# Ledger of designs, part 4: VH-VL binders against Histidine kinase CKI1 (CKI1)

Target 1, 134 residues: Histidine kinase CKI1 (CKI1), of Arabidopsis thaliana (Mouse-ear cress) (o22267r987to1120)
Amino acid sequence: RVLVVDDNFISRKVATGKLKKMGVSEVEQCDSGKEALRLVTEGLTQREEQGSVDKLPFDYIFMDCQMPEMDGYEATREIRKVEKSYGVRTPIIAVSGHDPGSEEARETIQAGMDAFLDKSLNQLANVIREIESK

## First folded at step 14 (VH-VL)

Design s2 (from z5 with heavy chain T107V)
Fold by OpenDDE, look of step 18:
Structure s2 (fold): chain C 134 residues (1-134), chain A 122 residues (1-122), chain B 112 residues (1-112)
Amino acid sequence: as target 1 above (134 residues)
Amino acid sequence: QVQLVQSGAEVKKPGASVKVSCKASGYTFTDYYMHWVRQAPGQGLEWMGYINPSGGSTKYHQNFKDRVTMTRDTSISTAYMELSRLRSDDTAVYYCAREGYTGEYYVAFDIWGQGTTVTVSS
Amino acid sequence: DIVMSQSPSSLSASVGDRVTITCKSSQSVLYSSDNKNYLAWYQQKPGKSPKLLIYWASTRESGVPDRFSGSGSGTDFTLTISSLQPEDFATYYCQQWYDYYTFGQGTKLEIK
């Protein structure tokens, strides 16, 4: 189960299609960092109540870096704060239209994201493989 | 054969609700978005909203968001659209439509139900 | 919302004619990340459900005759019927699914 966070409709849809191609059975979507934070928080709360605190609400989160009101970096930081209280960490992959070698890439790491992916998602499989290898 | 079969025609009074069903067959129901589109007599096509493959999320057009509810029952491969607080201008043919999937991209509406005529009259 | 505008709203033609209808979007439906146009064309006959003809602006759906073709990019698109057949008289709609979903108002193709 993965979560795609992007304020852009077509970006979300394209990501969803590609993730499905990769064999992801459940892809959830939201259009804001705030919503992403809510979904993660609720998921963790539910799992705590059910006694499954070690299970992540989402196996991966694909986070658009650039979103209105709450960008991907801020969303990630807030998610990490919540996750810390539960002793879990969801892999968060930054999705951006910028070059992975740019200053934005540094901000990605500082925010607590685990990987960077171009909006084309061409390297999606490689990024997932890299994360799984850790 | 891939097909969508909708429930029969409905006649409703203003203020009532209508629930239209759309049964899918010939494909994996849980892999595709289901959309609803209506068409008033002599008018064009109007997108109402969709429900995602898992049924966990919906998106409604702003014109319907406070009156429409889309659901799906995976066990019987059936999608539902309920429209409440009906008024005369809701009289239309309502279509369910599958959003296509190329194996990587979601593309357009490739399969349509036969349509359900909903008539709202006092 | 992206507004789709078709032209003309109606036209009359004869069997064998070359027919062209246009669709304009209020904003580009070309996604820069994949360089695809999220534009489709549908055919609808009276009392029948719409039928998908073209997607990605120019890709024919399976079973669609070769005489149907789509072209265009960005905001301007065209559906062309190279040689009109009797069964082609219908209403045609363009649709974008770049930003949610909207249809053009339709183009009714009638027999002259």
Scores: ipSAE 0.867, ipTM 0.942, lowest interface PAE 0.5, mean pLDDT 94
Fold by ESMFold2, fold request of step 19:
Structure s2 (fold): chain C 134 residues (1-134), chain A 122 residues (1-122), chain B 112 residues (1-112)
Amino acid sequence: as target 1 above (134 residues)
Amino acid sequence: QVQLVQSGAEVKKPGASVKVSCKASGYTFTDYYMHWVRQAPGQGLEWMGYINPSGGSTKYHQNFKDRVTMTRDTSISTAYMELSRLRSDDTAVYYCAREGYTGEYYVAFDIWGQGTTVTVSS
Amino acid sequence: DIVMSQSPSSLSASVGDRVTITCKSSQSVLYSSDNKNYLAWYQQKPGKSPKLLIYWASTRESGVPDRFSGSGSGTDFTLTISSLQPEDFATYYCQQWYDYYTFGQGTKLEIK
């Protein structure tokens, strides 16, 4: 189950199509960091009520870095805070249309993201394979 | 044969609701987004929203979000669109349409239902 | 919403004519990350459902005759029918799917 977070509709839709090509059967989309945080938080709450507190609501999150109001770095930091209460960690992949500068690389690490992917998505399969190898 | 077959014409009074069905055949229903598009008499096409049958997630155009509900029943490969609090200006042909998929990209609406005429009059 | 404006709203033509229909979007529908225009064309005959002709501005859907072609990029798009046939008299719609989904108002192609 994968969550794609991007305020840009076509970015989410293109990512969804490529994830489907890779065999991901459930791709959920949302258009803001706040909505991503809500979905993760509510998913963890529901799983706790069902006695499945160590299960993740999503297997992967693709998080666009640049979004209005709550950007991807802020959303990730907030998700990590919520996850700590449940003792879980969702793989979160930073997605950006910019070449990573040293400051973006630092912010990705400091926010708690697990990998970086440009919006061309050319490296999508490689990033997934690296995360799966862990 | 890949096809979408919709429920029959409806005549409704203002304030009522209508639920239009769209049965898919010839393909895996849960693999493709289903859209709803309406067309008032003599007018153009108006996108209403979509459902992803795989998880049931929906997106509605702002003009309809307070009155439309899109659902599906995967056991019979059928999508539904319910429009509530009907007005005379909801008189239209309502289409379901499958969003095409090339194996990598989504590509507009490649399969359409035959349309369901909904008439709202006193 | 991205507004799609078609021109002309109607036209008359004879079998064998070459016709063009234009579609202008209020915002670019070219996605820079893949260089594709998220623009489609549909044909609709009276009492019938729309039929997809072209997607990505210029890619013909399978089974669509070669006389239909699309061109353009960004905000300005054209559907061309190179040699009009009797079955081509219909209303044509453009549609964007760059930011959700909107259709042009339609162009009715009639027999002269």
Scores: ipSAE 0.719, ipTM 0.877, lowest interface PAE 0.9, mean pLDDT 90
Fold by ESMFold2, look of step 18:
Structure s2 (fold): chain C 134 residues (1-134), chain A 122 residues (1-122), chain B 112 residues (1-112)
Amino acid sequence: as target 1 above (134 residues)
Amino acid sequence: QVQLVQSGAEVKKPGASVKVSCKASGYTFTDYYMHWVRQAPGQGLEWMGYINPSGGSTKYHQNFKDRVTMTRDTSISTAYMELSRLRSDDTAVYYCAREGYTGEYYVAFDIWGQGTTVTVSS
Amino acid sequence: DIVMSQSPSSLSASVGDRVTITCKSSQSVLYSSDNKNYLAWYQQKPGKSPKLLIYWASTRESGVPDRFSGSGSGTDFTLTISSLQPEDFATYYCQQWYDYYTFGQGTKLEIK
């Protein structure tokens, strides 16, 4: 189950199409960091209430870095705070419209993101393979 | 042959509901988004929303959000659109349309149903 | 909603004529990450369903005759129909799917 977080509709739709090509059957979309945080929090609460703690709410989160109000770095930091209470860690892949400078690379690491992906998505399969090899 | 076949014409009174069906054949129903588009007499095309038949997620245009429900039955490859609290300006032809998928990208609406005429009158 | 404005609203032409129809969007529909314009053109004959002609502004759908072509980028798009045939008299719609889905108001092409 994959979550795509981006305030831009076509970005989410293009990502969904490429994820479907890779064999992902269930892609959920949302348009803000705040909604992403809500979905993860709700999913973790429901997971514990139902006793199905062997599964994360999402197998991967693709998090756009630049969004209004709550950006992807802030959303990731808040998600990591919530996840600490549950003892879990969802793979979160930073998505950006350009290669990171040194400051963006630092923010990615400091926020707790696990990988970086350009919005062109040319490296999507490689990034997934690297995460799964761990 | 890839085909979308819709249910027959409906005549309804104001305040009633209508449920239009759209049966898909010739392709894997759950692999493609299904959209609903309406066209009032002599007017243009108006997008109403979509359903993803895999999982059943929906998105509705704000003009219809309070009155439309889109569902599907994957066992018979059929999508449904229900519009409630009908009024005379809901008189239109209602189309289902499949969103194309190239194996990587979603593209425009490549297959359309024949349309279902819904007439709302006293 | 991205507003799609077509011009002209109606057009009279003769068999064999070359026709252009324009479509302007209120916002760019070019997605810079893949450099594609999320714009399509449809043909609708009286009493029939719309038929997809062109997507990504210039890609013809399979089975669409070569006399139909699309051009433009960003906000300004054109559908060109060369040497008109009798079966081409119809209403033509542009559509964007860059930000959800919006149709233009239509251009009715009639025999002169």
Scores: ipSAE 0.714, ipTM 0.878, lowest interface PAE 1.0, mean pLDDT 90
Fold by OpenDDE, fold request of step 19:
Structure s2 (fold): chain C 134 residues (1-134), chain A 122 residues (1-122), chain B 112 residues (1-112)
Amino acid sequence: as target 1 above (134 residues)
Amino acid sequence: QVQLVQSGAEVKKPGASVKVSCKASGYTFTDYYMHWVRQAPGQGLEWMGYINPSGGSTKYHQNFKDRVTMTRDTSISTAYMELSRLRSDDTAVYYCAREGYTGEYYVAFDIWGQGTTVTVSS
Amino acid sequence: DIVMSQSPSSLSASVGDRVTITCKSSQSVLYSSDNKNYLAWYQQKPGKSPKLLIYWASTRESGVPDRFSGSGSGTDFTLTISSLQPEDFATYYCQQWYDYYTFGQGTKLEIK
């Protein structure tokens, strides 16, 4: 189960299609950092209630870095705070229109994101393989 | 072989609700978004909303936000659209439509149901 | 919402004619990340459901005759029928799915 967070409709849709191509069985979408935080929090609460300690609400979160009201960096920081209380960590992949070698890429790591992906999503498979290998 | 078959015509009074069904066959039901589009007599096409492949999320056009409910029953490959608090201007042909998938991209509406006529009159 | 505007709303033509229908979007439907135009064309005959003809502005759906072609990018799009056939008399709609989904008002193609 994967969560795609992006305020742009077509960005979410394109990401979903590509994730499906990769064999992801379930893709959930939301259009804001606040909504992402809510979904993660609710998922963790349900997880605790159901006693499913080995399963995360989402296997991966694809987070748009630039969003109104709450950007991807702030959303990630807030998610990490919540996850800390549950002793879990979901892989969060930053999605941005900037170069992976840019200053923004460094900022994603500082915010607590695990990887960086260009908006084209051309390196999606490679990023997933890299995360899985760690 | 791939097709969508909708339920029959409905006649309703103002204030009532209608639930239209759309049965899919010939493809993996849970892989595709299902959309609903209506067309008033002599008018154009109006998008109402969609339900995602798993049925876990929906998006409705603002014009229908508080009156429409879209659901799926995966066990019988059937999608449903319920419209409540009907009024005369809801009289239209209602279509279910599959959003196409190229294997990488979701594209347009490639398969359509035959349409369901809903008439709302006093 | 992105508004789709077709021109003309109706037109009359004869078999064998070259027909052109225009569709304009209030905002660009070109996605910069993949350089694709999220624009489709549909054909609808009386009493029938719409049929997909073109997607991504210029890609013909499977089974669609070669006489149908789509062109354009950004906000201006065109559907062309190179040589009109009797079965082509119908109403045509453009649609965007760049930002959710909206249709043009339709263009009714009638026999002269």
Scores: ipSAE 0.891, ipTM 0.957, lowest interface PAE 0.5, mean pLDDT 95
Fold by OpenDDE, fold request of step 19:
Structure s2 (fold): chain C 134 residues (1-134), chain A 122 residues (1-122), chain B 112 residues (1-112)
Amino acid sequence: as target 1 above (134 residues)
Amino acid sequence: QVQLVQSGAEVKKPGASVKVSCKASGYTFTDYYMHWVRQAPGQGLEWMGYINPSGGSTKYHQNFKDRVTMTRDTSISTAYMELSRLRSDDTAVYYCAREGYTGEYYVAFDIWGQGTTVTVSS
Amino acid sequence: DIVMSQSPSSLSASVGDRVTITCKSSQSVLYSSDNKNYLAWYQQKPGKSPKLLIYWASTRESGVPDRFSGSGSGTDFTLTISSLQPEDFATYYCQQWYDYYTFGQGTKLEIK
């Protein structure tokens, strides 16, 4: 189960289609960093209540870096704060329209994101493999 | 062989609710988004919203967000659309439509139900 | 919301005619990340459900005759019927699914 966070509809939809192609069983979507934080928080709360410590609410989060009100960087930082209280860490992949070597890419790492992916999602499989190898 | 079969025509009074069903067959129900589109008499097509493959998420058009509920029952491959607080201007043919999937991209609405006529009159 | 505007709203033609219907979107439905136009065309006959004809602006749906073709990019799109057949008299709709879903108002193709 993965979460796609992007304020752009077609970006979310394209990501969802590609993730499904890769064999992801369930793709959840939301359109804001605030909503992403809410979903993760609620998921972790339910996880504790149900005693399901072996599973995370989401296996991966694909986070758009640029979103209104709460951008992907802030959303990630807030998610990390919440996760710390539960002793868990969900892989968060930054999705951006900028190049991997850009300043934005560096900011993703500083924000606590685990990988960077451009909006084309052409390197999606490689990024997943890289994360899984760590 | 792939088809969507909707429930029969409905006649309702203003203020009532209507629930239309859409039975899917010939494909993996849980792989596809299900949409609802209505068409008033002599008018064009109006998108109402969708429910995602798992049934866990919905998106409704702003015009219906307070009155429409979309659900799906995986066990019987059936999608439902309930519209409440019906008005005369809700009189229309209501369609369920599958959003196509190319194996990588979701594309347009490739399979449609036969439509369900809902008439709202005093 | 993206507004889809078709032209004309109605037209009359004869069997064998070349017919062109245009569709304009209020904003581009071309996604820069994949260079695809999220535009579709549908055919609807009286008392029947819409039928998908074209998606990606120019890709014919399976089973659709080759006399139907779609073209265009960005905000301007065209559906062309190269040689009109009796069964082609219907109402045609364009649709975008770039930003949720919106249909054009429809173009009714009638027999002259």
Scores: ipSAE 0.890, ipTM 0.957, lowest interface PAE 0.5, mean pLDDT 94

Design s2 (from z5 with heavy chain T107V)
Fold by OpenDDE, look of step 14:
Structure s2 (fold): chain C 134 residues (1-134), chain A 122 residues (1-122), chain B 112 residues (1-112)
Amino acid sequence: as target 1 above (134 residues)
Amino acid sequence: QVQLVQSGAEVKKPGASVKVSCKASGYTFTDYYMHWVRQAPGQGLEWMGYINPSGGSTKYHQNFKDRVTMTRDTSISTAYMELSRLRSDDTAVYYCAREGYTGEYYVAFDIWGQGTTVTVSS
Amino acid sequence: DIVMSQSPSSLSASVGDRVTITCKSSQSVLYSSDNKNYLAWYQQKPGKSPKLLIYWASTRESGVPDRFSGSGSGTDFTLTISSLQPEDFATYYCQQWYDYYTFGQGTKLEIK
């Protein structure tokens, strides 16, 4: 189960299609960082109540870096704060129109994101493989 | 054979609710978005909203946001659209439509139901 | 919301004619990341459900005759019927799914 966070409709749909192609069975979407935070928080709360504290509400989060009101960096920082209280960490992959190695790419890591992808998602399989190898 | 079969015609009074069903067959129901589009007599097509493949998320057009509810029952491959507080101008043919999937991209509406006529009159 | 505007609203033609219908979007429906136009064309006959003809602006749906073609990019699109057949008299709609979903107002193609 993965979460796609992007304020742009077609970006979300394209990401969803790509993830589906890769064999992801459940792709949830939201259009804001705040909503992402809400979904993660609720998911963690439900799992705690059910006694499934070791299970993540999402296996991966694909986070758009640029979003109105709450960008991907802020959303990630807030999610990480919530996750600390539960002792869990969800892999968060930044999705951006910028190139890897850019200042923005470095900022994603500082914000607590685990990987970086451009909007084309061409390196999605490689990024997932890298994360899973750790 | 991929197809969508909708429930029969409905006649309702103003203020009532209508729930239209759309049964899918011939494909994996949970892989596709389901949309609802209506068409008033002699008018064009109007997108109402969609429900995502898993049924966990919906998006409604602003014109219907407070009156429409879209659901799906995966156990019987059926999608539902409920429209409440009906008005005379809700009289239309209502279509369910599958958003196509190329194996990588979601594309347009490739499969349509036969339509359900909903008539709202006092 | 992206507004889709078709031209003309109605058109009379004869069998064998070349027919052109245009569709204009209020903003571009070309996605820069994949360089695809999220534009589709549908055909609807009286009392029937719409039928998908073209997607990606120019890709014909399976089973659609090759006399139907789509062209254009960005905001301006065209549906062309190279040689009109009797079964082609219908109403045609363009649609974008770049930013949610919007249909053109339709073009009714009638027999002259």
Scores: ipSAE 0.868, ipTM 0.942, lowest interface PAE 0.5, mean pLDDT 94
Fold by ESMFold2, fold request of step 19:
Structure s2 (fold): chain C 134 residues (1-134), chain A 122 residues (1-122), chain B 112 residues (1-112)
Amino acid sequence: as target 1 above (134 residues)
Amino acid sequence: QVQLVQSGAEVKKPGASVKVSCKASGYTFTDYYMHWVRQAPGQGLEWMGYINPSGGSTKYHQNFKDRVTMTRDTSISTAYMELSRLRSDDTAVYYCAREGYTGEYYVAFDIWGQGTTVTVSS
Amino acid sequence: DIVMSQSPSSLSASVGDRVTITCKSSQSVLYSSDNKNYLAWYQQKPGKSPKLLIYWASTRESGVPDRFSGSGSGTDFTLTISSLQPEDFATYYCQQWYDYYTFGQGTKLEIK
């Protein structure tokens, strides 16, 4: 179960197609950081009510960094705050249209994102593999 | 072999609802988005929305958002479009259309149903 | 919504003619991350469902004759029929799927 967060429709649709190619059967999309936060929060609340406190609403979140109002870094920080209450951590992958400079790399880490992926998505499988490795 | 077969023509009064069905065959129904497109007499094509049959998520064009509901029944590979509070300007042919998938990218509408004529008259 | 404007709205031509139909989008439909134009062309004959001809501006759908070709990028696109056949008299629609889905208003191609 994967969540793709991007305010741009074609970005979400292209990501969904590439995730389907990789065998992901359930890809959800949303168009804002606020909606992503709502979906995660509601998913955690529902799972707690049903006794599944260790389960995540999403196995991965692909979070576009640049979005109006609540950008991907802010959305990630808010998600991490909510997750502390449940003792869980969803893998959140930063998505950006260009390579990060050292400042963007720092903000990715400080916001609590687990990996970085450029919008071409050419490294999609590698990033997932690295997160799955221990 | 791949085809979409729609329910038959409907005649309705203003204020009523209509529910059009679209049965898919020859492919895995849940692997492809299903769209609904209408065409008023002598007019062009108007996109109404889509459903992802895997999970049932929908998106509606703003012009229909308050009156349209798209659903599906995966056990019989069938999508549905219901339009409520019908007006005379809802008279149109309603098409279901599958969004194509190349194995990596979603592309355009590659398979269309035969169309369902809905006539709304006072 | 991205508005798709076709021209001409109608035209008459003879069998064997070369015909061009133009489609202009109100915003670019070129996605910079993959360099693809999210534009398609459809043919619709009277009383029939639309049929996909071309996607990504220039890629012919399987089974579509070679006389149909698409070109253009960004905001300006052209469908060309290089040698008109009797079965090509129809209405043609462009469609973008860069930002949801919008059709052009159609171009009716009639026999002269």
Scores: ipSAE 0.751, ipTM 0.890, lowest interface PAE 0.8, mean pLDDT 90
Fold by ESMFold2, look of step 14:
Formats: sequence, C-alpha cells, structure tokens
Structure s2 (fold): chain C 134 residues (1-134), chain A 122 residues (1-122), chain B 112 residues (1-112)
Amino acid sequence: as target 1 above (134 residues)
Amino acid sequence: QVQLVQSGAEVKKPGASVKVSCKASGYTFTDYYMHWVRQAPGQGLEWMGYINPSGGSTKYHQNFKDRVTMTRDTSISTAYMELSRLRSDDTAVYYCAREGYTGEYYVAFDIWGQGTTVTVSS
Amino acid sequence: DIVMSQSPSSLSASVGDRVTITCKSSQSVLYSSDNKNYLAWYQQKPGKSPKLLIYWASTRESGVPDRFSGSGSGTDFTLTISSLQPEDFATYYCQQWYDYYTFGQGTKLEIK
C-alpha cells in the first residue's frame, strides 16, 4: 500500500501510473502534508484498535518536498513524532523537482526522510530497491 | 470487445434523484479509472468526476460535489453515478468513460458508453 | 479549473479541404518533468458518444487516419485535418488532463 503526497494533480497521477507499472496494487493519493499526517495518524489508530501492530498503514510514502502550508519536511517531522508513540517507522521518500543541494540534503535527513527521488521518477525502481535492502 | 453499456433513458421531476449504471466488459474493470461526463442539449462536454474501481476512491468536480455520488460493484463490473436534487438544467446525456492506461501513463478517455438521456421536467 | 477555449465555434468546409481547429488553455498543460502536453482531441458525431483521436497533443489513437494530426505545446494547440472526408463532419473537442479534466466548448464542422 503506497501513499503519494503532492499538491500537484499531474505529479500524483504520473507517480501513480509508474507505481502501477511496478506492480503496486494500492496507491492512495493526497494533496497536502496535513492530509498525509491525518491519514497516517488514522491508520495507526485503527491498527492499534485492531491489535495488528506488525503491519504499517502504508509500506511507502512518497512525499513532495514543496507544498503550501505544511511542506514535505514539516509533514515528515510530524509523522515521525506520531510514529514514535506507536514504535514504528514508515519509509518516506523525498520527492523534488531538482537535484538536492547541500542544504536540501541536510533538511531531508533532519526531517527523517529515508531517500530522495527527483520528480522525473527515472530512479524509482533503484530507490525502492535500496530501501528494501536496508 | 471492450465495451461500456449504460442503463436506459430516465424522466425525472425537479428535486428527485437519478442513478445511472455503466457495465464494463472485455477488460479488467478494476484496472482503469471510470469517469462521468455529461452533455446538455446543444452544449459541450462537462466532466463530473471519477471513481477508481479498485478501492472505490472518488474525485468530484466542485460543481457537483454536494449532489453527486459515484460507486461501483466489482462483482458485476458496474459503475454507478447518482445525481440528487435534480433541476431542469440537469437535463443532459450522461456518459461513462474509461481512462486509458498505457502500462505506465494514464491517457485521456479511450472507451465511452453509449450515453444515458436524463430529462428533468415538471 | 483550467479553461479550454476553442476556435472557431463552428465552420463550414468542403470535402478535400484542409481544416484547422485551435484550442487554448488558460495555463500551460506541459508537465516539465516528462515534457508531455496533457492535451487530447475527440470527435463526436450527432447522437453518438465522443471518440478519442489524439492524446499528448500529437499522438494518434489506434485506428485514427493519418489525415488527423495534432500540434502545439504549452497553451496553444491545433488539430489539423489535411483533406476532409465525408465522415469527418462532426463536432471536435479538446480536453486537458494536466489538472483534473476539462473540455473545450467544441467546434462544429459542417459540410458546405
């Protein structure tokens, strides 16, 4: 189950199509960091109520870095705070329209993101393979 | 034999609701988004929204968000669109349309139903 | 919503004519990350459902005759029919799917 977070419709739709090509059967989309936080929190609450502590609400989150109001870095930080309460860690992949500079790379690490992917998505399979190896 | 077959014409009074069905055949129903598009007499095409039959998630155009509900029954490969609180300017032909998928990209509407005429009059 | 404006609203032409129909979007439908224009063209004959002709601005759908071609990028797009056939008299719509889905108001092509 994958969550794609991006305020831009075509970015979400293109990512969904490429994930479907890779065999991901369930892709959920949302258009803000605030909604992403809500979905993760709701999923963790439901998981606790059902007693199924070994399955995450999402296997991967693709988080656009630049979004209005709550950007991807802030959303990730808030998700990590909530996850601490449940003792879990969802793989979160930063998505950006350009190569990371030193400051962006540092903010990605500080926010708690696990990998970086540019919006062309040419490295999508490689990034997922790296995460699965860790 | 990819085909979308819609339910028959309906005549309704203002304030009523209508539910149009769209049965898919010749392809895997859950692999493709289903859209609803309407066309008032002598007018152009107006996108209403879509449903992803796989999980049932929907998106509606703001003009219809408070009045439209899109559902599906995967056991019979059928999508539904219900429009409530009908008024005379809802008189139109309502189409279901499949969004194409190239194996990597979603592209346009490649298969259309035959249309369902809904007439709203007193 | 991205507004799609077609011109002309209607036109009359003869079999064998070259026809162009334009479509202008209120914002760019070119996605820079893949360099594709999210723009399609449809044909609709009276009493029938629309038929997809072209997607990504210039890619013909399977089975569409070579006389149909699309061009343009960003905000300005053109459908060209290089030599009209009797079966081409119809209404033509552009559609964007860059930001959800909207259609142009249509261009009715009538026989002169």
Scores: ipSAE 0.752, ipTM 0.892, lowest interface PAE 0.9, mean pLDDT 91

